# VH-VL binders against Small ribosomal subunit protein uS13 (rpsM): the designs that were tried, part 19

Target 1, 118 residues: Small ribosomal subunit protein uS13 (rpsM), of Carsonella ruddii (q05fk2)
Amino acid sequence: MNINICGVLISKKKNIVFGLTKIYGIGYSMSLKICSKIENFKNKKFKDLTNEEKAKIENFINKINVENNLKTIIKENFKKKLNLNSYKSLRHKKKLPCRGQRTKTNAKTRKKMNHEII
Below, E stands for the ipSAE of ESMFold2; O stands for the ipSAE of OpenDDE; V2 stands for 0.75 times the mean of E and O plus 0.25 times the DockQ between their complexes.

## First folded at step 6 (VH-VL; framework fv_oberotatug)

Design n2 (from m3 with light chain D53T Q55R; at its last look DockQ between E and O 0.02; V2 from the best seeds 0.00; counts 0 for: pae E 16.6 > 2, placed apart)
Fold by ESMFold2, look of step 6:
Structure n2 (fold): chain C 118 residues (1-118), chain A 126 residues (1-126), chain B 107 residues (1-107)
Amino acid sequence: as target 1 above (118 residues)
Amino acid sequence: EVQLVESGGGLVKPGGSLRLSCAASGFTFSDAWMSWVRQAPGKGLEWVGRIKSETDGGTTYYAAPVQGRFTISRDDSKNTLYLQMNSLKTEDTAVYYCTTGYDILTGYYEDYFDYWGQGTLVTVSS
Amino acid sequence: DVQMTQSPSSLSASVGDRVTITCRASQSINSYLSWYQQRPGKAPNLLIYAASTLRSGVPSRFSGSGSGTDFTLTISTLQPEDFATYYCQQSYDYPWTFGQGTKVEIK
């Protein structure tokens, strides 16, 4: 009754937007952004996903993780120039997002719809 | 309603600089990823680059022809997107559009270009 | 980079014709494809996103299909206002790229 999304088991009966919030670092706002790549995503449950739709979700999560790792490297480069300490390479910072990898965002504090939606 | 208005285009000599602005309204600008797309006269569309929202890290990505010469920035307090263009070349001559895939129904980023400004013309010639 | 190839580069058609434009990606882009219409002297206008989803307010004579590498835009019954240039665009991988365009002219 479960589906594996990036190493996290989620009930197939859950709506995909709410279900993705079970992945650490993915709040409701970020889940909406991920799911926006899926046609008619607001009405879909995980049991309704095709293999292609699952791949779209996992690819987007992987892109988020790569960009977050890049931000960390940029910050370490600035610390290196200011502090002259050694810094770690990207190779030691990256994680595969499909097994245990999670991101932390401020997505929950940034979601908002404007009046033109209403 | 969503509005995007570019300004700052004009005539400039090769090697010169120009700064474009895009005034945004009708949506939560600070949540949106913003892009620049250009079109040389009589030619097709070419993506220039994008800047993410601050919440998503505020990072930029540039197409290869402009990497190192163009800088995209944003001022969320003014709802304004900027394109600083340095070391301009004749092949940079184009109409420049600011664009976003901000889905006003959901209030979140989309990676297609749902809203476009009217464009501003940049002409680089000696 | 993902290259997008449209065909034909131009075509002539009459009002009422069925028009088909194709777009091929150099690698799979799943359904991360959008179609735009650009009238002369105007900004582009989004017609279709996610390969087949018609944008709200776009006439139903427009439709899109395909996934992976091969995509089609169809205008079922060409109208006078449809004489324009059409672009496909992928958003699967950076840099986001457009096809070279298909100019639809009156015969």
Scores: ipSAE 0.000, ipTM 0.541, lowest interface PAE 16.6, mean pLDDT 78
Fold by OpenDDE, look of step 6:
Structure n2 (fold): chain C 118 residues (1-118), chain A 126 residues (1-126), chain B 107 residues (1-107)
Amino acid sequence: as target 1 above (118 residues)
Amino acid sequence: EVQLVESGGGLVKPGGSLRLSCAASGFTFSDAWMSWVRQAPGKGLEWVGRIKSETDGGTTYYAAPVQGRFTISRDDSKNTLYLQMNSLKTEDTAVYYCTTGYDILTGYYEDYFDYWGQGTLVTVSS
Amino acid sequence: DVQMTQSPSSLSASVGDRVTITCRASQSINSYLSWYQQRPGKAPNLLIYAASTLRSGVPSRFSGSGSGTDFTLTISTLQPEDFATYYCQQSYDYPWTFGQGTKVEIK
């Protein structure tokens, strides 16, 4: 069985701290912060989450950018970056490494990638 | 529609006891976390206490001024919340509100007071 | 305990005015802050929860902002029905506590 946390389905069998990391934009550190006021949160699973606790988690998450909102923001920022005439922008446009990596015999993966956030 | 109706208020002497009731309807009471909030005449709002649902352990929390004197309980079979007030003091004089944070859209209970009763007046006077 | 301090305790305003009420917590309460409106002789009504989320049915002229220790309730254009007492409330930690209230009176 799953629980819906701000539009993301998470297995009720998962630990709440680790389960929340399934939400894009929430890492372990952020998850700990979100759950810090929940009693015995470190060992608690979603199946044992109370309504209030769920509400607190969701209230917190609703105040930060996660999932599609965060993806959109990142994408927009990346686009803005590409529009700059910077060295990194040029390297991205050329599908080349941006941090001075050797390209003569390496960088096959990067050369195959499209304009992605690196 | 969510409804909360308080009763049991009245005049009582210092040191006396009184039990307030709150009849709830329009939601699954047994799952609800319920609170009491009071307001002295001409004064601000004061949180009195809260009780979890039985499924969530039925734990109670109290404000310091009422700790040890007041007891919050519930009868889920009657959809009723109670506030047993013992050793009443003059400073306990207030309108007592029954409240809940039930979210009718999600079915969960929030940590704010979305629904309020009209309150019942408790007057403690010699 | 977390103490909530509202400012001002009272203010006079006219219809159409922009009104701002501040609530300060003695410690960080993240976004666990709600605002209530209470008209004379009536029970309080929830306006804002989670610091900035408007309750359904509440006019858009009400808005909440803030996080941590400092919070603000704003009424963009005061209406006749807005003359009331407003309270902030934290639910970050027990015991839950209210601010002392802010009475908005007609000038």
Scores: ipSAE 0.036, ipTM 0.707, lowest interface PAE 3.5, mean pLDDT 90
ESMFold2 (binder alone), look of step 6: mean pLDDT 92; pTM 0.945

Design n3 (from m3 with heavy chain T59R; at its last look DockQ between E and O 0.03; V2 from the best seeds 0.00; counts 0 for: pae E 15.3 > 2, placed apart)
Fold by OpenDDE, look of step 6:
Structure n3 (fold): chain C 118 residues (1-118), chain A 126 residues (1-126), chain B 107 residues (1-107)
Amino acid sequence: as target 1 above (118 residues)
Amino acid sequence: EVQLVESGGGLVKPGGSLRLSCAASGFTFSDAWMSWVRQAPGKGLEWVGRIKSETDGGRTYYAAPVQGRFTISRDDSKNTLYLQMNSLKTEDTAVYYCTTGYDILTGYYEDYFDYWGQGTLVTVSS
Amino acid sequence: DVQMTQSPSSLSASVGDRVTITCRASQSINSYLSWYQQRPGKAPNLLIYAASDLQSGVPSRFSGSGSGTDFTLTISTLQPEDFATYYCQQSYDYPWTFGQGTKVEIK
């Protein structure tokens, strides 16, 4: 099945570097940083991790904002932005593109979305 | 259906040796990481040790109280897990359970025990 | 080693009661915590894994919560078959360790 890394289920079949990118807030670059202290990390899969190595990964991740915590932060920041009544805020509230895109014939997807981006 | 059946328990004197067996069926045993957990009469659960699959290196881990005295091994050709117990002590008296967190769907281990045998009683007494 | 401390060691409850059992780890174990139920004369059964994930086949009246060092098992409405001993177990680091257990008895 899956390994639980800080609440995120990741397939044990996956390479640890690529697998960690499943965690929202962890990209490839961050994943490399996290795994850099693990021996032979580039080709190592989650099934090959020792508890010690797992702990190292978890400890690092626990120090950064990921998943729901990061999503919450982003949402809160977005809400604050919407309250500023900027051009972009108004466009978001109106469910319109905010980068000058044509809206007469396009932007169907954006018009169907909520004002929130996440 | 996953089945684990322990055997080999019995009465043994302090300092003696005993080998427990666990016959596994219903899953690809060779892929599973296996564990032993014991329970002294009227007491709580105690993790004894764990063995990885051979493909994953076959490494073993032990609890401190049994380190150096107990040896976990496996025979994948027989779908059998073993616990060799040497230099037995009275405090080793317990029901010994064969356990695994094997995922029968994916063939990988988990870090919990979702399958248990019924246990085999080991009594160490003078 | 990571020490797991359960509380209480025993409790008396009636059918229909809400029961809460706590487990504290001597250090952070993230979410690597499982709960087991053991009925008299039987092998343990897995209830909760990864601190809060319900094992397949386990009634929804069981729930787990917590992370880090403090964890809780809750039985929302105690049923007759729930009178048993419950154990927490950490798999964060070797050696894996269990709590001392909590016996849920009939009041």
Scores: ipSAE 0.013, ipTM 0.654, lowest interface PAE 8.4, mean pLDDT 89
Fold by ESMFold2, look of step 6:
Structure n3 (fold): chain C 118 residues (1-118), chain A 126 residues (1-126), chain B 107 residues (1-107)
Amino acid sequence: as target 1 above (118 residues)
Amino acid sequence: EVQLVESGGGLVKPGGSLRLSCAASGFTFSDAWMSWVRQAPGKGLEWVGRIKSETDGGRTYYAAPVQGRFTISRDDSKNTLYLQMNSLKTEDTAVYYCTTGYDILTGYYEDYFDYWGQGTLVTVSS
Amino acid sequence: DVQMTQSPSSLSASVGDRVTITCRASQSINSYLSWYQQRPGKAPNLLIYAASDLQSGVPSRFSGSGSGTDFTLTISTLQPEDFATYYCQQSYDYPWTFGQGTKVEIK
């Protein structure tokens, strides 16, 4: 019936491009970018996703949230050396957009899947 | 297909100048952070410097041995990365590689190098 | 600056051997480490990123492990095409730095 993507319930019958727009911070343009990395994405619905493909989508969403947080921290700091130390520390304490305490401590946010799509 | 092609290497005397180019294709160059890495003959790899995309402020970073002598620039309308090398020393003799890290899965640029050019040789000798 | 020290600087091994190359950072770099292979006369080729993640198209006989300061690259069953020099590289802090390389010679 429904699939959970980063804490958001989405109908399994919905096309993956339009369905991802239900996630806060993900517009149509960003959803296309995420989905274009998945084989045959134009015809794919959430019911057609493998567990591996779901993990790739969630990893992408988590990485955009981390990079936005890092950019915000850097912009708000006044001292370069303090910014550099905070930036390096934050790269190893990634924060997730997904709900729940376990996603905040998920070690998978420290890994990158760079090679499997295009 | 991502392609990086370096050019502009050659023989130059100490104190001289040389400009390297890297022609890029197969990705959105204007979004990419680009780097130069060099390798002296028979020696290991050495990071030279990096330039961020214009949308991320275009800031440049350099390794200490080249700071003040080398300048990294980019021309996004030509999909070309440049390395201007001034006051060349014999220690600058190396093959120079154009590199970038691009994570196709996330769409973010990564801090490691999954795309390399074939390199261009710079020889500094009298 | 973060110094990267590889060991050994060179080794000689037979086809089929298990080969382990180590890389030590002068300070914690968490998992911001990559491994490259360079065959003679060729550009480097990325093998491993994020300390343990295998790059697309790299044979599964290659693996990486470690975090913090101590990292290893393992080739489980050495093949003739694995004759190359291997480099680790940290991307934790500027300037980014490479290890000095490990030359693997196959008899």
Scores: ipSAE 0.000, ipTM 0.528, lowest interface PAE 15.3, mean pLDDT 77
ESMFold2 (binder alone), look of step 6: mean pLDDT 91; pTM 0.928

Design n4 (from m3 with heavy chain Y109W; at its last look DockQ between E and O 0.04; V2 from the best seeds 0.00; counts 0 for: pae E 12.9 > 2, placed apart)
Fold by ESMFold2, look of step 6:
Structure n4 (fold): chain C 118 residues (1-118), chain A 126 residues (1-126), chain B 107 residues (1-107)
Amino acid sequence: as target 1 above (118 residues)
Amino acid sequence: EVQLVESGGGLVKPGGSLRLSCAASGFTFSDAWMSWVRQAPGKGLEWVGRIKSETDGGTTYYAAPVQGRFTISRDDSKNTLYLQMNSLKTEDTAVYYCTTGYDILTGYWEDYFDYWGQGTLVTVSS
Amino acid sequence: DVQMTQSPSSLSASVGDRVTITCRASQSINSYLSWYQQRPGKAPNLLIYAASDLQSGVPSRFSGSGSGTDFTLTISTLQPEDFATYYCQQSYDYPWTFGQGTKVEIK
């Protein structure tokens, strides 16, 4: 009936673009960006996702969370000169899936993690 | 700065062939889906086709008028998109644009075109 | 194929005018619509994506609205640099298609 995406339960009947908006901090435009990498995503529901496609979605959400932290650093250093080459390298090096970072040994709960990610 | 630079346009007779190139820079080309869009002189925009990134399967899709005659390919080691045009017709006369939607901060492909090249003119006439 | 029909095909306007361009899809495309501006002799540039989201660097006088089949681009206070041809484009289903264009000219 439900699928777990990055700790959020979403109805399997929902279209994936609209269903991802149930995740805190993800609006329709961001959901569209996440889903655009999935073949035939515009008519796809969560029940139709393969394990590989689910993993892609969760990886994209994880990239966005990492890039949001990096965007904050860049924003605070706009008056300072920042080496943009290291930004590209840093972005590619932080490839953690959402499921991998949400374990019982993690000090932050999944609910707290979701509330603080925008 | 993101740059897309097309080349290889020119005058060709009907039935002939041309290969267009698009040199890309300022973003991770290998993550991007790439498209070709054309515009006949004085006319509107027409989407020609696209190629996915290799990680998304590398597959192509073509508009019906060019299916079977045009081939889109990419060389990620050279950051270059190609359009091989065979069996050219006079109705293929157009400026050809290399396009993509790519967010350099997130690395996601977008299904709209926020980066365009300057275009290269292909003229097919007898 | 999804056909995109723009209205009007052309219009004449003065600096300071409010300009409204419409785009109709032959079937529902949800919000998978973008708007482009093309000045004479130049490549198009993106104004609006996802029907209503403003591209970075685009002035706030541009706005987009609509969903489903009927979409509108509005320029609230026309400026001299806004005289151009405008295209809508759907990305709901392949082949991706553009409207025929709307030319905005000096009155």
Scores: ipSAE 0.000, ipTM 0.591, lowest interface PAE 12.9, mean pLDDT 79
Fold by OpenDDE, look of step 6:
Structure n4 (fold): chain C 118 residues (1-118), chain A 126 residues (1-126), chain B 107 residues (1-107)
Amino acid sequence: as target 1 above (118 residues)
Amino acid sequence: EVQLVESGGGLVKPGGSLRLSCAASGFTFSDAWMSWVRQAPGKGLEWVGRIKSETDGGTTYYAAPVQGRFTISRDDSKNTLYLQMNSLKTEDTAVYYCTTGYDILTGYWEDYFDYWGQGTLVTVSS
Amino acid sequence: DVQMTQSPSSLSASVGDRVTITCRASQSINSYLSWYQQRPGKAPNLLIYAASDLQSGVPSRFSGSGSGTDFTLTISTLQPEDFATYYCQQSYDYPWTFGQGTKVEIK
């Protein structure tokens, strides 16, 4: 059985701290911060959340950029970066490594990737 | 300064309908989670319902006695909270308070009520 | 639903007295408990939240304690303005519920 947290389905059997990391944009550190207002949050599972506790979690999450919103922001930022005449931008446009990696014999993976690199 | 001002109370017959309004000011209403609490004359406090902000899903919660009859809604453009009361009963007679709670330090809309209006009286009588 | 039972329903006390009001929940509500004061003809005022946290502006003579099912509001030294009705409220789960109230009267 799953619980819906801000549009993301998470198993009720999961620990809330670990389960929240399923949401794109929420890491372990952020998850701890989100759950800090919940009593005994470290060992609590989603199945044991009250309505109020769930609401608190959602309230916090809705104040930060996650999932599609975050992905969109990152994508837009990346596009802006590509429009700059920087060394890194040029390397991205050429589908080459940006950190001075050897390209004579390596960089096969990078050469296959599109511009959308985080 | 946070202000909550209820209006719309009055006398209504059993089975009738009434809509209460709560005008909010002094805070970003569109972000606020709001509640209605009522108090029958000479009786205790009774939670009626709660509504989340639209950004937080706009979910509503109701007490059992009003479930299916009352509807909480909001107009963020007008900074106004509403309580639509249908199929009113004599036991719905009460002062109705608009209320909310907020923790500035944590940024949470809390589960306690630190801001109250003065209330509006609803009397349901034949 | 979680039922909240306050004790006593009313009490008489004098200025300077120590007053204790209890609230019992039908099930554990952790620390999701608030206390309110209501004077006649006025809206309630928040005194304590999260079982023991004092609301800003509330005199230090007010204190809250407890966790789980049993909670206590204490007024260390009753003042004239403290004669009022007090309510506990749980927010552990919906529907939120109040205690029936405790009226503190002048002896």
Scores: ipSAE 0.096, ipTM 0.747, lowest interface PAE 2.9, mean pLDDT 91
ESMFold2 (binder alone), look of step 6: mean pLDDT 90; pTM 0.928

Design n5 (from m3 with heavy chain Y108W; at its last look DockQ between E and O 0.03; V2 from the best seeds 0.00; counts 0 for: pae O 4.0 > 2, placed apart)
Fold by ESMFold2, look of step 6:
Structure n5 (fold): chain C 118 residues (1-118), chain A 126 residues (1-126), chain B 107 residues (1-107)
Amino acid sequence: as target 1 above (118 residues)
Amino acid sequence: EVQLVESGGGLVKPGGSLRLSCAASGFTFSDAWMSWVRQAPGKGLEWVGRIKSETDGGTTYYAAPVQGRFTISRDDSKNTLYLQMNSLKTEDTAVYYCTTGYDILTGWYEDYFDYWGQGTLVTVSS
Amino acid sequence: DVQMTQSPSSLSASVGDRVTITCRASQSINSYLSWYQQRPGKAPNLLIYAASDLQSGVPSRFSGSGSGTDFTLTISTLQPEDFATYYCQQSYDYPWTFGQGTKVEIK
């Protein structure tokens, strides 16, 4: 048996943290953040969600989509300022420093977006 | 470019106190949950505790052996994590690591530790 | 507390060998498990998170599998740089706990 979360069918028997990663654009780290609003979230399955808890999850996912679109627009606007000699400083503020210039969670989210269509 | 640098380790007698610092750079420290992990010489890893970001409530959690003796704190204006260690015991002898699993989109949930400092040695001996 | 039992405690292997390290949890931890490598004199380094997800920049010869109580780290073709101690770590329930470690020696 399935549950519909933001248009994606997910087995009700799945743990909510690992099940949310089936949604396009949601990686493991993002799923942890979404689910952290729910008490005892690490041992909770979708079948255990109340209607209120389900709504909280869907509202947060919808908010993420709006914020991600805004962040993309801001990033594009900063690229237009490249001719003003401030682009290098802005790039440091926007880019996550890591061993390979990004973390695993950041890379996981990017790859998930490429493979899933909602 | 993410860098965690521990300092403040040294030799101390049982019952003494010591404060460790962890200087952080290359990420938004104020968004991150931070942890301490220790390793006794020749032994395995042991989680000591963590502090949440202020945005997520800033609360702490400690492993049982250090509860009531150790205090984790942070100063986001200095990008610095602290470990205050009181009533030290010989079994507290270890290399102490500052750790985090930073992600630009979510900050941190202390599920796994992607970044580690080099460690600082604390020796508690008579 | 969730106890993590790691085996073997040590092993010796040749370059090119397939190496398997196991980790058993004292209760079901779903897939809340990570693997770390620690080279002598260095800080640990994350290899695997969520039981099977490979950390960025980690060579593809490393893989993780398992769910529930039984987990495996596999090195498909051992390289000289893989000489290290390996730790599993659960993040299902506080306190976070590590396995005792597996020392891999290359002849």
Scores: ipSAE 0.315, ipTM 0.725, lowest interface PAE 3.5, mean pLDDT 82
Fold by OpenDDE, look of step 6:
Structure n5 (fold): chain C 118 residues (1-118), chain A 126 residues (1-126), chain B 107 residues (1-107)
Amino acid sequence: as target 1 above (118 residues)
Amino acid sequence: EVQLVESGGGLVKPGGSLRLSCAASGFTFSDAWMSWVRQAPGKGLEWVGRIKSETDGGTTYYAAPVQGRFTISRDDSKNTLYLQMNSLKTEDTAVYYCTTGYDILTGWYEDYFDYWGQGTLVTVSS
Amino acid sequence: DVQMTQSPSSLSASVGDRVTITCRASQSINSYLSWYQQRPGKAPNLLIYAASDLQSGVPSRFSGSGSGTDFTLTISTLQPEDFATYYCQQSYDYPWTFGQGTKVEIK
């Protein structure tokens, strides 16, 4: 059985701290911060969450950029960077490594990838 | 539609007892976390207490001024919230509101009060 | 206990004015703050929850901001129906507590 946390389905069997990391934009550190006010949060599973606790978690998450919102922001920022015509931008546009890596014999993976976050 | 209707208010002497009721409808009461908030005449709002759902342990919380004198309880079979008030004091004179917070999207109850009853007046006077 | 202090206790304003009410918590309450409006003889109505989230049905002229200890309720353009008493409330720790209220009166 799953629980819906701000649009993300998480197994109720998972620990809340670890489970929240399933949400894009929430790492372990952020998850700890979110759960810190919940009683016995370190060993608590989603199945044991109260309505209030769930609400507190969701209220917090709703105040930060996660999932699609975060992805959109990152994508937009990336696009802006590409428009700066910097060395890194040029390398990215050419699907080449951006950190001075050798490209004569290496960089096969990078050359096959589309534009990704630098 | 969510509805909360308080009853049981009236005049009582200091040291007396009174039990307020709140009839709830329009939502799954058994899952709800319910609160009482009171307001003395011409004064501000004061949180009285809260009760969790039975599934969440049925734990109760009280404000210090009513701790040990007031008891919040519920009868899920009747969709009714109660406030048993004992050893009443003049300073307990107030309109008592039944309140809850409910998110219709998630089906969970929130930590704010988006639903209020109209309140019932309790007057403690000699 | 967390003490909530509102400022000012009362203010006079005219229709069309920008009104700002502040609420300060004695300790950090993160974003566990709600704002309520109460008209005379009526039960309170929720305006803002989670410090800045507008309750459904509430006019957009109302907004909430802040986190930690300092919070603000703003009415961008005061309307006749906005003359009322406003309360902040924290739900960070038990006991839950309200501010003392701010009465917005007609100038």
Scores: ipSAE 0.022, ipTM 0.658, lowest interface PAE 4.0, mean pLDDT 90
ESMFold2 (binder alone), look of step 6: mean pLDDT 91; pTM 0.930

